# Designs tried in a protein design chat: VH-VL binders against Large ribosomal subunit protein uL10m (mRpL10). Part 73

Target 1, 224 residues: Large ribosomal subunit protein uL10m (mRpL10), of Drosophila melanogaster (Fruit fly) (q9vpl3)
Amino acid sequence: RGKINIQRPKAPHYERARVVAVTQPKYPELPKAKSCFKTRAERTQQQQENPYNEIIAREVRNWLDHSRLVAFFHLSSITADDIFRVRVQLHKQNLHLKSYGSKIIEQAVKNTRYEAIVPLFHSNHCIVFSPDPEKTAALLRIVRRVPQMVLLGGIVEETMLSRNQLVAYAQMPGLHAVQAQLVQTLSQAPGHLIQQLQAHQNSFVQVLDVHAKNQMNEETPKST

## First folded at step 18 (VH-VL)

Design md1 (from kc2 with light chain H96Y)
Fold by OpenDDE, fold request of step 19:
Structure md1 (fold): chain C 224 residues (1-224), chain A 118 residues (1-118), chain B 112 residues (1-112)
Amino acid sequence: as target 1 above (224 residues)
Amino acid sequence: EVQLVQSGAEVKKPGESLKISCKGSGYSFTKYWIGWVRQMPGKGLEWMGIIYPSDSYTRYSPSFQGQVTISADKSITTAYLQWSSLKASDTAMYYCARHWAYSSFDYWGQGTLVTVSS
Amino acid sequence: DIVMTQTPLSSPVTLGQPASISCRSSQSLVKSDGDTYLSWLQQRPGQPPRLLIYDISDRFSGVPDRFSGSGAGTDFTLKISRVEAEDVGVYYCMQYTHYPWTFGGGTKVEIK
């Protein structure tokens, strides 16, 4: 009498298996309890229908339209307190830190010149706005102390800049300083050119004079 | 210099239509909002609504929704406040003011006095 | 709608003395991002309103330093350190955090 291996029961005979398969009570699929969790699709649809999202989207657009400096940051494990501290520091420099959902940003920039920024918003992010592009250096100085804020890129004077370009921009002298330098350089250029041209002419005349004098001295007969 | 210049005082009868204007100058008109504010005689300020001239996006106060129409013509840098049918209760000073992301109502028009009397 | 309540309604002040105006909102004016949009306006007799303070405490260009704004959440204050004759008028707080934007009822500053 073969010991019924309770741990590995032998597969039932084919006929028994068939009967068992057919007699298995088809339990009505429990109505999929409407998972209290609205499907991503339902959440997305509800978010799309929320008049509030439109308001916020318009707000985002407003910030973009009025800002001459926009910087995009990734946030890595930053606390609310840290954000608050940074916000206060930025605010002192007329820099405004904002955070929006990716969907809101997408909605806000859809069919606008800002649409290219959408790929930057895949994770936790924040945006810093300023009406003054000269504040770029100040912004970078502040965020250097915040390792949780990673610069992704920005917009300066309606131009999209990479991270590296934005850093380079911050290192450049102010527009007015550059303009002043340019004016100075341009104002000096004609004078220098004239001086150089005159110098060559004067040198040539001097050489000719020396040559003429030497010839005259050679023609003076030694009166014995 | 940023300036908002409003149209002159209006004297109207009940039932008449009216359109007053606010012309912006000294700034990029399409990049700033224009809001309208009512001030009844001897009373405080009331926000009526706001318009973004670039795309004519408009928001109204619920109390003024359907009572007035705010519009803008960006080609002439002018915003408008319009009534289809004036009431005596519309007698007030109306101000336009500029709004943007960094400060609200930073510049104001001189106001337009609207008097509605029989 | 957010109701803005200003106190006092009238503030008689002696020249050179400080004045303080309070504005209380019926709801928090702090947005989800932590920003608060509250302004103070001055309206002199026979003139349009003028912006004094925006974002609770930032002085608008050309506004004297004797004006200062403070507050958070639902309670805001405008202070005039030394009232001058030109400061006579009605002062309004304005919230523009939530639609519809709303003004306080105004505070009349007068010289005693």
Scores: ipSAE 0.864, ipTM 0.942, lowest interface PAE 0.6, mean pLDDT 87
Fold by OpenDDE, last read:
Structure md1 (fold): chain C 224 residues (1-224), chain A 118 residues (1-118), chain B 112 residues (1-112)
Amino acid sequence: as target 1 above (224 residues)
Amino acid sequence: EVQLVQSGAEVKKPGESLKISCKGSGYSFTKYWIGWVRQMPGKGLEWMGIIYPSDSYTRYSPSFQGQVTISADKSITTAYLQWSSLKASDTAMYYCARHWAYSSFDYWGQGTLVTVSS
Amino acid sequence: DIVMTQTPLSSPVTLGQPASISCRSSQSLVKSDGDTYLSWLQQRPGQPPRLLIYDISDRFSGVPDRFSGSGAGTDFTLKISRVEAEDVGVYYCMQYTHYPWTFGGGTKVEIK
């Protein structure tokens, strides 16, 4: 009985392969969940000043206003299934992946401090929102496993950050750790200053002492 | 604490006008939506519409379009629901609720009972 | 308009037993942004509605762990692992994916 190579199963005989192919339960293709990501063409057709776009723009604005972390990604040839998987992973971390048309984004950020993000949305993009800026590290960890998602930049605490700055931010210790470090540094600073100030005084006293000793030695009459 | 406080119960006659209020407190009023929900006696919940107080953008349910007016005064953090001419069929409990990006209708007013009887 | 159909209309439950409420939408509740916006509300007798679950499965603050939400597409479920006396009331699903927003017809949970 030939050892079934579980790592490289031999291709079944042609006839068996045919039978397997025919007997494979044709699971009704789950209605291809209309990829929530409307093709660029479908997105562009919705470009008519649709009252619907006005409300969605306000929704986007609302997301921006309530999010302390916003990250922008370019999507490169990602499947709907892959997006779904990523969405689930992000959601577990209270990260919310959204996709909007460029026109909607433009309308949403018009006359706001976020207008600078508009150029980021010329291609297939997605946005991740979070109310918690501490989730930046978690976000980057998840996205690192998804090569189709390319980080472009983000907004943290109302500050626009480049890709590199966002990565740097994610590597920073938590606020409490930074505070602790700051306190430690501040607590050491006075000691160092005092030492430096005292060093000059001590040096001066030493010089004076040497001078005094020299004067005393000159006043001792050589008893001939 | 986030609170939505609605105006008191109203008893009106058919044909009369009415304006009820929903005052928000404990949060940034202009950053959240306010929705109105009708509940007829012994019936379920019905979405009437929603307003964004920041710019007073309003969207109505088709069933309530032209029947009511939703408005807001951001200076006093208050949303309004008004009728120009009440009908007996308008007898119901009316709720306001807060909506935003991360959750919907997370806080509710206590409700305003409107009774329209000849 | 999206029709939300809840089943059952009435759910008599024995204290300590589980309860399950189904909500079916007439159309997919996946929004253009890729997300699904479905909430579950509880209305106790004589009280305003209260949010229980949002985004299909996320519990609102202060909601007990015995409440859980699940589902996708057009089929959604609210589960109560162990029904308590305070759980008596009417439960509503709400979709806010498509305008106009719509509620289910409600499910009355009662103690046997």
Scores: ipSAE 0.864, ipTM 0.945, lowest interface PAE 0.6, mean pLDDT 87
Fold by OpenDDE, last read:
Structure md1 (fold): chain C 224 residues (1-224), chain A 118 residues (1-118), chain B 112 residues (1-112)
Amino acid sequence: as target 1 above (224 residues)
Amino acid sequence: EVQLVQSGAEVKKPGESLKISCKGSGYSFTKYWIGWVRQMPGKGLEWMGIIYPSDSYTRYSPSFQGQVTISADKSITTAYLQWSSLKASDTAMYYCARHWAYSSFDYWGQGTLVTVSS
Amino acid sequence: DIVMTQTPLSSPVTLGQPASISCRSSQSLVKSDGDTYLSWLQQRPGQPPRLLIYDISDRFSGVPDRFSGSGAGTDFTLKISRVEAEDVGVYYCMQYTHYPWTFGGGTKVEIK
């Protein structure tokens, strides 16, 4: 009687699998808050100059002003469920995924230092915010598993970065680590210089000693 | 350390004007909102409004709209709550609190007691 | 305006026992992006309010782990796993998802 592999149960026979699939109680999926990213069409219809747009624009500005890390992503054929999964993962890292209409973003950043980001929002997009720039590596790690999210660029410490620059930033050691390395390097530099200077002197002395020894050997009369 | 320090207790008569203050320290004052909360004696908390000191953008509760004025002076990192004409019903403890994108009312002032009595 | 209803009004608790406070909103506090902005505040006697929980379940810095927040949509709960003497006070929920922001009526936690 073959050991029932509890870790990889053999797929039930096709007929049994069908019965099990049909008889599985469909627990009402908790109404996933229809936070479906409103289609572009639904977003455009709501963009009437509604007092509400001003509130949302102010919200966008608020996120920008309070964030030390901002990353911009293009969304390519991503499902609401996939977005939700990513959002949960990001949230665990204090990364906040938001999506706004292009017109709202334009309104929010008009006459501000952020106006340069407007060209990034021509298609379906999302923004990730964080108060901690050290979370850049975590962000990129999470998004790497989501091919539908394409990094466009970002803002780190009030500086606009390209996609490549943001990736490079994420690979850099933390400020404290860099400082520690710098201090170590600086502390070693004088020692290395002294060693190099002493090495030349020592080599010179060795050459002189060899020369002196050779002269002494030439002056030693062959005692017959 | 983040601190919000409010002005001292006030005793006023009906019809008098009043301006109380909330001074922020230990953080970038222009990057955070300041909200005002009323607490009547023995009652709960009531949201009055908020201000963004950087550009003085302000939002009020409908219940307090036109009744009070919220302002800020970013040069001295101070927010204000002002009445043009006090009523006996304005007798309460008033708190200021800090707000930003990642948390709300994370730091509070010690409160200012305002007593309006004839 | 969104009405926040807290229950119970008063919660007498024995030291070392758990406490639970409920907060219900008259409308959903979920934004279009799926975020929910709900906080829990503690006010000890004679003191200003203190933030305990933000974003439904995130503990503010310095808040003990005996405090936990949960909930979704319109129903939210603050739990104290083991009540201590210092936990005596009034607890408030606050929504800041929609303007105007609103507080619950408060729940008084007392030691039996």
Scores: ipSAE 0.857, ipTM 0.942, lowest interface PAE 0.6, mean pLDDT 87
Fold by ESMFold2, fold request of step 19:
Structure md1 (fold): chain C 224 residues (1-224), chain A 118 residues (1-118), chain B 112 residues (1-112)
Amino acid sequence: as target 1 above (224 residues)
Amino acid sequence: EVQLVQSGAEVKKPGESLKISCKGSGYSFTKYWIGWVRQMPGKGLEWMGIIYPSDSYTRYSPSFQGQVTISADKSITTAYLQWSSLKASDTAMYYCARHWAYSSFDYWGQGTLVTVSS
Amino acid sequence: DIVMTQTPLSSPVTLGQPASISCRSSQSLVKSDGDTYLSWLQQRPGQPPRLLIYDISDRFSGVPDRFSGSGAGTDFTLKISRVEAEDVGVYYCMQYTHYPWTFGGGTKVEIK
């Protein structure tokens, strides 16, 4: 019969056990320098242990399907009080701050065009959802004062935008028709973009060129 | 206009089967969950379960697990609640309601009264 | 299962006076994603329930601003600043943080 694989966990000797106990940090869980969010390790562990990840993934899918604005952030260490204040401030603008484990995100976007977002969730992160894409400028204004939240990119009107594209989109606040046309232009045939560029203004044309150029570059990525 | 229209009242005997319906209109049916809620005569509301019509994923309240079946036919934008064998204790008003990311049970059906008696 | 306890069970009020309904959950309604999912429903006599307040304090479309919600953790409140005749009915809190979703027992608001 074939060899049987058995686990051989090292049982620490008494002196090794004492050294391990002495080197462990001795402070309570979550009373300091931690957020209301669980740590990445805790989220990953909880995700593996939860037998009903299927329903949570569908909840995330539903947030993605109903949010005309989705923004992805890297999240560094932040206190529970500070993240709570940010959450309240965002909520006043119909901006909804959430986080999920990478396994749940992977299930939520499986077999969709959004599969490319999964690597963003291997580190500490948070997501902001909103039904209102015109709130992009308000979002960026609020998080400017929160250095622990670093913008990685987003989705506007079901179109993936890089960090630079999202920032450029937000630089035209309050003109919803212009914001919708900018996203639409990124999705249109190149002929319409060329006609628009013929009568440009420097700042506005620069923003449009960045968006059109990023869209075309993403269609033909280079590798080395 | 978002509407949930339920099938009409039913009078049944114990042991009979029954399937009641909830037809959604005025919205993208597969992007919203449909939940079922029971209200026994003179009592409050009880969550029975929920379905995601896009792939028919269902989740039941433990109190109703194995006692009813929730299903949906997305081609006709309709959710169903069914019993294989009714009991007199199933006499109640049954509601369907819509759920999605930004709120829960924002639109309700008119209710289906199910009466089970000899 | 999360038990939702509403008080009072009955709230007779004079027209134009305020009403306050309390809802307490047996466990925190803060979900692992960081948000709290609590709604308030109104059921007028002979009608299906309708949504008043979701996410603790957000008024649903078409709900008058005399309705307001507040709370956190395990304690939540619905207030009606000036009760009108059309506000007669039973009010339910509902949590949708944890499965199975559960309702409070209801609070009957009536004009005395």
Scores: ipSAE 0.723, ipTM 0.887, lowest interface PAE 1.2, mean pLDDT 80

Design md1 (from kc2 with light chain H96Y)
Fold by ESMFold2, fold request of step 19:
Parts: structure tokens; sequence; C-alpha cells
Structure md1 (fold): chain C 224 residues (1-224), chain A 118 residues (1-118), chain B 112 residues (1-112)
């Protein structure tokens, strides 16, 4: 932030243009561009004209089937540059940002336990997929700085979670820490053990149920 | 270990039918797509089509629509590529390959050489 | 159909030196979901293709870090920072954004 006119003599046209080009990032003159995410109207029109909606719905189902973490966001208007920066940050954490029309989502979840998510897509939205549910904390940390993305809820280990439940999940220690906590509790006196088990039962049972369901699915990684 | 094992080389005459196979193992077969790719002798790669074995949904390249049939039998984790009447121009190497949400084509079969000559 | 144009057609390279392969598509590879689906494949002599890079820049499991991908829109590049003897073969770009899926014509990498 200098004051260009504070100097008495002014540099010649060529030298002034050369200095500006070197000291500033060169911005090409671009046509006014839409964001990398299409508007609701544009998305709806393209889906009506697109002859392969059925294959795209299967692609979305494939993302749902392979992602242990899915998060849903309301999306306000955002520039292509801003959403690109967010996409890059998310991608570094194995988090994949996508957007689909509501008709595509409806087809993708038809006859699945996830049909309840369809109402979330009546407004502008985006979805983040990841195979790594432990990345939930990283996701929330990144989007905290992105006011255009408002968390609506998600799916973790095939269990639908509300916004508050997903935030709480992100704050939990890893599954190994919960298992270690149980072992430490069992080594204490019996009276203390009963109180600690009762205090942790809801969280412990829910985490173990998610883990057990994933071990029954062919998608879960092998133990050890 | 993910593997796609294709059926062996075939030598056929024009007009004969043929069905070659691609057996997937080491993964959940119905959760992944199988694509077929042709490579003519000394040439590049051509996408023929793809199948979702869970419901047998298929999509063909326009160049191959009506020329071949792609199918799958999920009970034996096997995808197939079929011709009802081979032509000499069908002489090529044929590969199956796996596609899913996170990457494509991540695993490839070893290839099946099909030779069609009198 | 999306035409994928690769350059150069042949890339003779001295061992230990970099190689750069360009892939240009006839239209944008940005899909309606916001992502770009561009892969790089390697086919060694007498072998099936194998995946090197997906999603423009993500290395597939087991691929050495001397391979890197970059690009956006219609222009994409595969770089090999230090070519080794085992890198000899034909390299293809593949787009899976638009149906039908299409490949580049291939770039032969060979040792000088």
Amino acid sequence: as target 1 above (224 residues)
Amino acid sequence: EVQLVQSGAEVKKPGESLKISCKGSGYSFTKYWIGWVRQMPGKGLEWMGIIYPSDSYTRYSPSFQGQVTISADKSITTAYLQWSSLKASDTAMYYCARHWAYSSFDYWGQGTLVTVSS
Amino acid sequence: DIVMTQTPLSSPVTLGQPASISCRSSQSLVKSDGDTYLSWLQQRPGQPPRLLIYDISDRFSGVPDRFSGSGAGTDFTLKISRVEAEDVGVYYCMQYTHYPWTFGGGTKVEIK
C-alpha cells in the first residue's frame, strides 16, 4: 500500500508498466464467470436436458456406498475462485466436495435407508464425501472459515447424524481411545467400574454399533 | 488383493460367436463398475462400455452400441463381453478394468487376445 | 465425443532427466458435480495399462512420487521428475467426465 504520487518525478510509461507487472500478480481480463458450482436453475435445466440422469444417480450411489463420512451443507452464492480454494483444502484431507441436483439425489437414494436426506436438497447445497470418518474434525475446521457453507448434518459409518451430533462426533476421541478408556475402567474397583460404564453406555454402544456394522459390510477394512 | 482375471486367448473365424470373461476377486464385486477397453494391434486404447454388476445397468460407447454385449453374473463375480458374429476387424486385445467413485480405471485384467481370421 | 490430444507422440529421454507429457481435451473436463475426471495410465511393453494418476494429480497406491499430474479445464500435464529405465512405455491420458469415455493417442517414452 504505497502512495504512488508522493514522489516528485514520475517514471516513464514503459518503466511504470514494467514495475507494476513485476510487483503485482497479473490478473487476466476475464469475462464475469459463474462459480464452479452451478445455480439451482442451471442445475435443474441441465438435468432435464441430460439423457444420462440414471447413470449419474448410480455414480452418486457409488459415492454413498464407498464413503464412511458424508456431510451435507447449505451453499450460499460463492465465486469460482473461493470454492476452488475450499475444494483444494478439502482434497488435501481426502475430502471430496460435490454438488448434484435434487432429482439426481432422489434417484440415488431411492429404496435405501437414506431417503430421509432428500428434503435437505430443496435449496442450494453441496456434499462432502470421504472414506475417512476421522476427517470429520478437519472438515469442520476448514468450513468454519467458509461462511457460505452451512452444515446441515451428515452420515457417519452408515448412520445419519444431525448437525449437532456430527459436531459432537468430531470432538470424540478415536475408537482406539474409547476402547482404551474401557480397559482402564475395567481395571478399577467394581463400584467405580459400574458408574463409569453407565455414564458412557450411550456413546460407547453407539460407537461400537457403527464399528460392528462396518465390519459386517464388505467395504470395511480388515482388522489389524 | 484385487484381481481381474480374464479368459484365455481366442482364435476364431469370421461369423463365429464368442464370449470372453473377466472374473473379479478380492473386493466387493457389486460395488464396482467393470469397463471394457479395446486395443487394436499397434494402436491406442478405446473405451467400449461399462457395466454396474449390482443391477446390470450398462452404457456403451456409440462406436460399439449394437456390436457387442456387455453382461455380468454377480453370483460368480464375472463380467462378460460377447459377439454374436465376429469380423476380422474385431482382432484386438481386450481388457476389462475396474471403476469406482474414488478412482478409475484402478485395476486392469491381463487382457484377452482375440484373433479373427480365415 | 471428447477428443484427447497428447503431445509429444514420442519422448526419448536421457536417464535421470525429466519428462513432460501434455494432454489437451476438445472441451472442458469439469463435470457438473464440480470435479474434473482425468487419469494418466502407463502401459509397459507387453503389459496391460496401469493407473498412475487420477483426479488430475492424485497418485495411485504404489506409484512413485517422481510421477506428478497437474492441469485444469482442457490442459493437463504428466511429469516424470527423473526418468528411470522401468518408465519406458506408452502413457495415455483418459477422461471420464463425459460419456463416451476417451483416451489420448498415447506418448511413447523411451531411453536415448
Scores: ipSAE 0.721, ipTM 0.884, lowest interface PAE 1.1, mean pLDDT 80
Fold by OpenDDE, fold request of step 19:
Structure md1 (fold): chain C 224 residues (1-224), chain A 118 residues (1-118), chain B 112 residues (1-112)
Amino acid sequence: as target 1 above (224 residues)
Amino acid sequence: EVQLVQSGAEVKKPGESLKISCKGSGYSFTKYWIGWVRQMPGKGLEWMGIIYPSDSYTRYSPSFQGQVTISADKSITTAYLQWSSLKASDTAMYYCARHWAYSSFDYWGQGTLVTVSS
Amino acid sequence: DIVMTQTPLSSPVTLGQPASISCRSSQSLVKSDGDTYLSWLQQRPGQPPRLLIYDISDRFSGVPDRFSGSGAGTDFTLKISRVEAEDVGVYYCMQYTHYPWTFGGGTKVEIK
């Protein structure tokens, strides 16, 4: 009786495979809430000068105002399912993925400190918000696995950062680590200064000693 | 610590005007919304409206639109709820609560009891 | 307006036993951005309301682990795994997905 390889079960006989394929309960795909990924066209149609746009614009502003981390992404061909998966992953890290129409963004940031972000929203884009700037590393880790999300830049602590700067920021030690390093550096500074000051004094003393020795040698008359 | 402190209890007659206050402290007042909630005696909570103190953007419940005025003075980190003419039906506890992007009504005032009686 | 219907109206519970409160919305609370904005509030007797759960399932700071929220779309549930004496009060669901924001009618949790 051949060793049942539990890790790689032999493909069932063709007839059995057919029966299994037919008897596998087709779980109705949970109706993917069609509402989550309206096509660009549907989004654009909804962007008519609807009082609703003002509400959404205000919400966008609210997200911007309360977020210490904002990251902007270009979305390539991504499926609704993929977006959903990413959203769930991000949410677990208190990262909030949002997508808005360009017009809504423009309206939201008009005459605000965020107006500079408008050029980033000419294509399919999404925004990730977080109240915690320390989540930048987590964000980048998650989105690295999603090639359809291309990081364009972000805002950290009210400062606009390029893609490269955001990556660099994520690699920086936390505030506490930086503080510790600063304290260490400051604690070492006096030691170096003292060494430098003492080095000059020591060199001066050495020169004086040499001079004194030379004078003593000149004063010893060679008793011929 | 985030705190919302409301003005004291009010006893008024029908037809009188009233302005109650909600003072925020321990956070950036201009960055968060303040909402007002009514609770009639022995009843549930009713959303009245919300204001963004930074620019005084305000939204009302249709049920309260025109009945009350919500305002804010950012200089003293205070939000207001006011009536031009009180009715007996305005007798209730009024709460202010903080709102922001990541949660709603995370902090509440202690409430202001308004009694309108003839 | 979105009507929030809570059940039951009253929930007498024995100390240490679980409690469950349901909240149903008349419309989907899923916003265009894909998020659902539903919160649970607790109001103890003589006190202002307190936030327990936000975004369906996220516990607010300082809220005990015995409180949990779940649900999707139009159906939401607050669960208390082990009811304590301090849990006596009225619980409200609140939607803030659509204006006007609306509360459920409340569920009174009492100790038997």
Scores: ipSAE 0.861, ipTM 0.943, lowest interface PAE 0.5, mean pLDDT 87
Fold by ESMFold2, fold request of step 19:
Formats: sequence, C-alpha cells, structure tokens
Structure md1 (fold): chain C 224 residues (1-224), chain A 118 residues (1-118), chain B 112 residues (1-112)
Amino acid sequence: as target 1 above (224 residues)
Amino acid sequence: EVQLVQSGAEVKKPGESLKISCKGSGYSFTKYWIGWVRQMPGKGLEWMGIIYPSDSYTRYSPSFQGQVTISADKSITTAYLQWSSLKASDTAMYYCARHWAYSSFDYWGQGTLVTVSS
Amino acid sequence: DIVMTQTPLSSPVTLGQPASISCRSSQSLVKSDGDTYLSWLQQRPGQPPRLLIYDISDRFSGVPDRFSGSGAGTDFTLKISRVEAEDVGVYYCMQYTHYPWTFGGGTKVEIK
C-alpha cells in the first residue's frame, strides 16, 4: 500500500536526515477506508485558499480591457532602485509597469484572442499598460536606456503587434489606431487582411485626409 | 454622463428582508466593478464588498461575509445589495461606487438611507 | 485587514491658507504587481463622497490643481494649497491594494 500525502518527506535539509527512533507514529495498522465527502466547512476553506487567483485574474482582464497600449518585456536582473526609477519615469508618461505570474495571465486571457501571450510570462518579465497609445514612442525612448528591459511585443488598440511592428508603429506620425492596424494588416496572412481593412475603412480615409492636409500645409512658406 | 442612481430610502423592522439597487448608466456596465460602502450615522466609510458584473464574481469584506448578498443584473445595468434579515445595527447610509483599472472609486451613487427600527 | 490611520481628525483652517492631511497604513501598500493603490475622497456635508486623487498623486477629472497627493509605502499626504469655502467637508484616504479595501477614519476640514 502506498503512503498517501504524509509519505513524502519535506525539505531536503532536515527531512533527508535519517533518524531511527523507537516511538514513531507509523506502527503496523491496516488502513481503514473512509468515506471521502467534504463538509461545508472543508469546501469553503478550499474555495477561500485560492481567492487571490480568482480576483487578480479579473483585475488583469480589466487592465487589458481598458488599456489601448500594452507592451511586454523580458526583465533581466535589475536593482530595486533602478526599477523604481524606471517605474517613476514611466508613470510620468501615464505608463504603468506591472508583473504577474503566468497562471494569472493564463486565467485572465482564457477564451480570448490574447491566449497566445501566455508563454511570454513563463520567465522573468514585466508589462506596461497605458490608456494612451500615443505614449508608445515615449515608452521606447525611456526603455532604450534600460537594457534590462527587452521588448517582446505588444497590443495597440486591441491589435497584437510583434516587436518590430510595435517599433514601426512608434515611429509613424498620425492616428495610432489606424497606424497599428495598417502595420499588422500588411504583415498578416492573406486571409486576415480583408476583415481588418473593412473594420477600419473610415479610419484609413481619415489618415489619408490628415496626411494630405499636412502636405498641403507644409507647401505653404514658413515666414517668421 | 456616468451616473449611479440608487433606490430610495427604506424604513424597515428587524427581521425583514431588503434589496436596494444601484443603476449604472453612461458607460459600459460590464467593464467596471461596483462596490458597496456603508456609512453608519455620524461615522466614516466602510467597504462592504465588490462585484464584477460581467460574470457576477463577488468579494466581501470579512465583516460582511454571510450578512449581505451583492448581486448584479447586467441586462438592466443594475447592482444590488440584499439582506435576508435586517438588524437595528444595519441602520446606515449605503453607497454604491464604480471601480476600474485606472482609478477607484471614481463615481458614487447618491446613497440609500436604510432605517431599521421597531 | 490594513488599518489606515488618518491625522488630524479635525482641521479648522483660515480661508485661503493651506491644509495638509496625513494617512498612514499598517503595512506597505505596494501590491504584488508592483504598484500602489491609494485614493483620496472628499465628502461635503450631506453629499456622497467624490474622488479627488487616485494612484497616490493623480488628480481626477475636474479636480482643481490646489489639491495634490504624495507619499510612498506606508505614508501618504493630501495637500490643499489654498483652502476655499467649497472645500469644507470630510476627507478620506482609501487603500485598494489589499483585500479587504479599507478607509482612513476621516479628517474634517472646516473654515474658521
């Protein structure tokens, strides 16, 4: 008969020490079968032992639902003072630096289009959230001086972007939502392009109008 | 305009049940949490619990766990606070308030005065 | 439960002069995600509370710039640079870092 949950010794430092003692509780008795039903108290304790996982996942879902910019980074070893300074610099630009466990992220994005981000959180990482996608350029400028933060990719206006796509997005002038979707659309498989173009046809027309007006204004002499 | 409109004042006797409401408008109801806050006469604010209307997940302050029920009906953008059996010590002003990722509690209902006396 | 200790309990202030309200938590308000979640609320006489400051120092929409917040860890401060008649009421700090969420006991600001 296999010893149940008390058979496995804990902690190798002490539990590996073999002590021969005459008075041990494992004297020879036949185990008796017990009905395995849980009382109300046992069920409520089991449910309460994981309350943070349930609520934190919903908090992450809420950050994802309300953030027009989300950026993912690998985080190398960094001092507490340095990460605090980066956090302060980011916060001044309405950029919010956070970290979560992979199980929390997996639960937060379950049954959503973002399930693909879960592997990014198996190693040391951080996330930056912002309600303002215009701040992508500021984000990249700040982290350029922080080699411990390595950009992996992001989400802009609910559109997933690779590292290179996010960098390209940050360099484009104009409306960030239209820019992000245009970059992703040109990089996606052919079957995806039609849906993206139809969904943002009005935004594309507006971007072309802004660029035409900008070129028209730039042709006017700048006399001072 | 974001608004939280609560049901009117209630006068009840000990042992009676009560359900008060908080109707949200002017925003996407399922994307925001609703919290409930008690203010005893002449006292400060006390957090009772919170609900995420998208899936009705609730979390209670230990002081109120098992004493009230927080619920929501997202089809009519309304959150509820309910007592099965009121006590005289439940006499207080009750507020609902909105919470989300970037700020908390950013909008408050006008309050519902609950008076419990014989 | 996190205890939020708020001082002073009452702050009578001459019109146009500054006011400063302190809030101290029984433990750090830095959450496991790395951020700190501390708000300041104002409750005018006979009215529901309203948000002034969130994330320690960020002013909510429509809040005058005479209100400012600061602090870190366990110590937080709300300052009113120039108290006006409409600022009369009770001010609360609220932490939403740890469940259950808790409030300070309140500070009554009065014009003397």
Scores: ipSAE 0.757, ipTM 0.899, lowest interface PAE 0.9, mean pLDDT 80
Fold by OpenDDE, look of step 18:
Structure md1 (fold): chain C 224 residues (1-224), chain A 118 residues (1-118), chain B 112 residues (1-112)
Amino acid sequence: as target 1 above (224 residues)
Amino acid sequence: EVQLVQSGAEVKKPGESLKISCKGSGYSFTKYWIGWVRQMPGKGLEWMGIIYPSDSYTRYSPSFQGQVTISADKSITTAYLQWSSLKASDTAMYYCARHWAYSSFDYWGQGTLVTVSS
Amino acid sequence: DIVMTQTPLSSPVTLGQPASISCRSSQSLVKSDGDTYLSWLQQRPGQPPRLLIYDISDRFSGVPDRFSGSGAGTDFTLKISRVEAEDVGVYYCMQYTHYPWTFGGGTKVEIK
């Protein structure tokens, strides 16, 4: 009785092989969790056929028009759950994370002052909106913990800023603080100016006095 | 301070035209939407439509589409609601309210009472 | 159209007691971006509506802390922790997630 090679079992007889093949449970492929972000193609196709594209475009424009802080992010392999978590955190700070198709954004910003942002939306992206530019620091703090969100740039007070500029802006004292500082500086400037002007005048007077004293001393005849 | 001031009460007859106004002040008028809401006597609130004054983009409730016209004049920061031909069923209080991306109908006008009677 | 159903229609409340108003939408108010746009409005007798809560739970400026909003998806609640005399009026929920925007039927809060 030949040693049954357990490591390389002989192929079963043809009839047995057929039975085994037919009786193999076909496990339904687990539905690929539709959790994957619709492929760019699917998004694009949906965008073309959606009669609501105009409505969405208008919405985008609405967000842009009402926002004093807009930040653009690239999304790198982020899960829906992660996005949700970030969204919740942002929302607590009155920061609103939105995602739109590139075509929608193009349509939304066409012939507007925002047209320059179109090149930023070639990949998976999201936008964060805020009515408060002072929330920039909070935004960056939150996003720093999310490596999948890469800051591309933003708009603050209708000014487009690069990534670096936005970071720098976030580090700046609040507008009010800066304004206060400016006011303080400006309020001190006249005092300094007056002091400087007075200093020159005083110096001049002193020089004149010295000169006058010297002249008086020269005119006093040495009464020999 | 943000304010919406509406035109005064109107008494009209069926078949007459009417245009009521809502003037915004204390904010950038072109950056906010203005919506109109109807409230029939003793009834609830009904959304009629909204307008973006900057470009006069307008959306209507299907129930009010073709029944009323919403417009705005940004130069005088005023939104309008108008009827070409009033019906008795148009008797109601009409409110304008401000809308924007971060909050809906945050400020309201005082309302305009429109009475249509034969 | 999304139908907003408020319950109860009338809420008689004793002064100092809490009140709760429910608003149910016929469809989910969650937008594709995950945001939900629901507001609560108060209308006192003879006055225009006033915004209380927006974005489900955010209090509008000047709104007392006794007002709170909660909910998700299709079920939303406005709570008044301690009803005051000035709280008498009709309360409305409003969805502005989908066009056309729609109001609830209103809940009348009265003092017993």
Scores: ipSAE 0.829, ipTM 0.921, lowest interface PAE 0.6, mean pLDDT 86

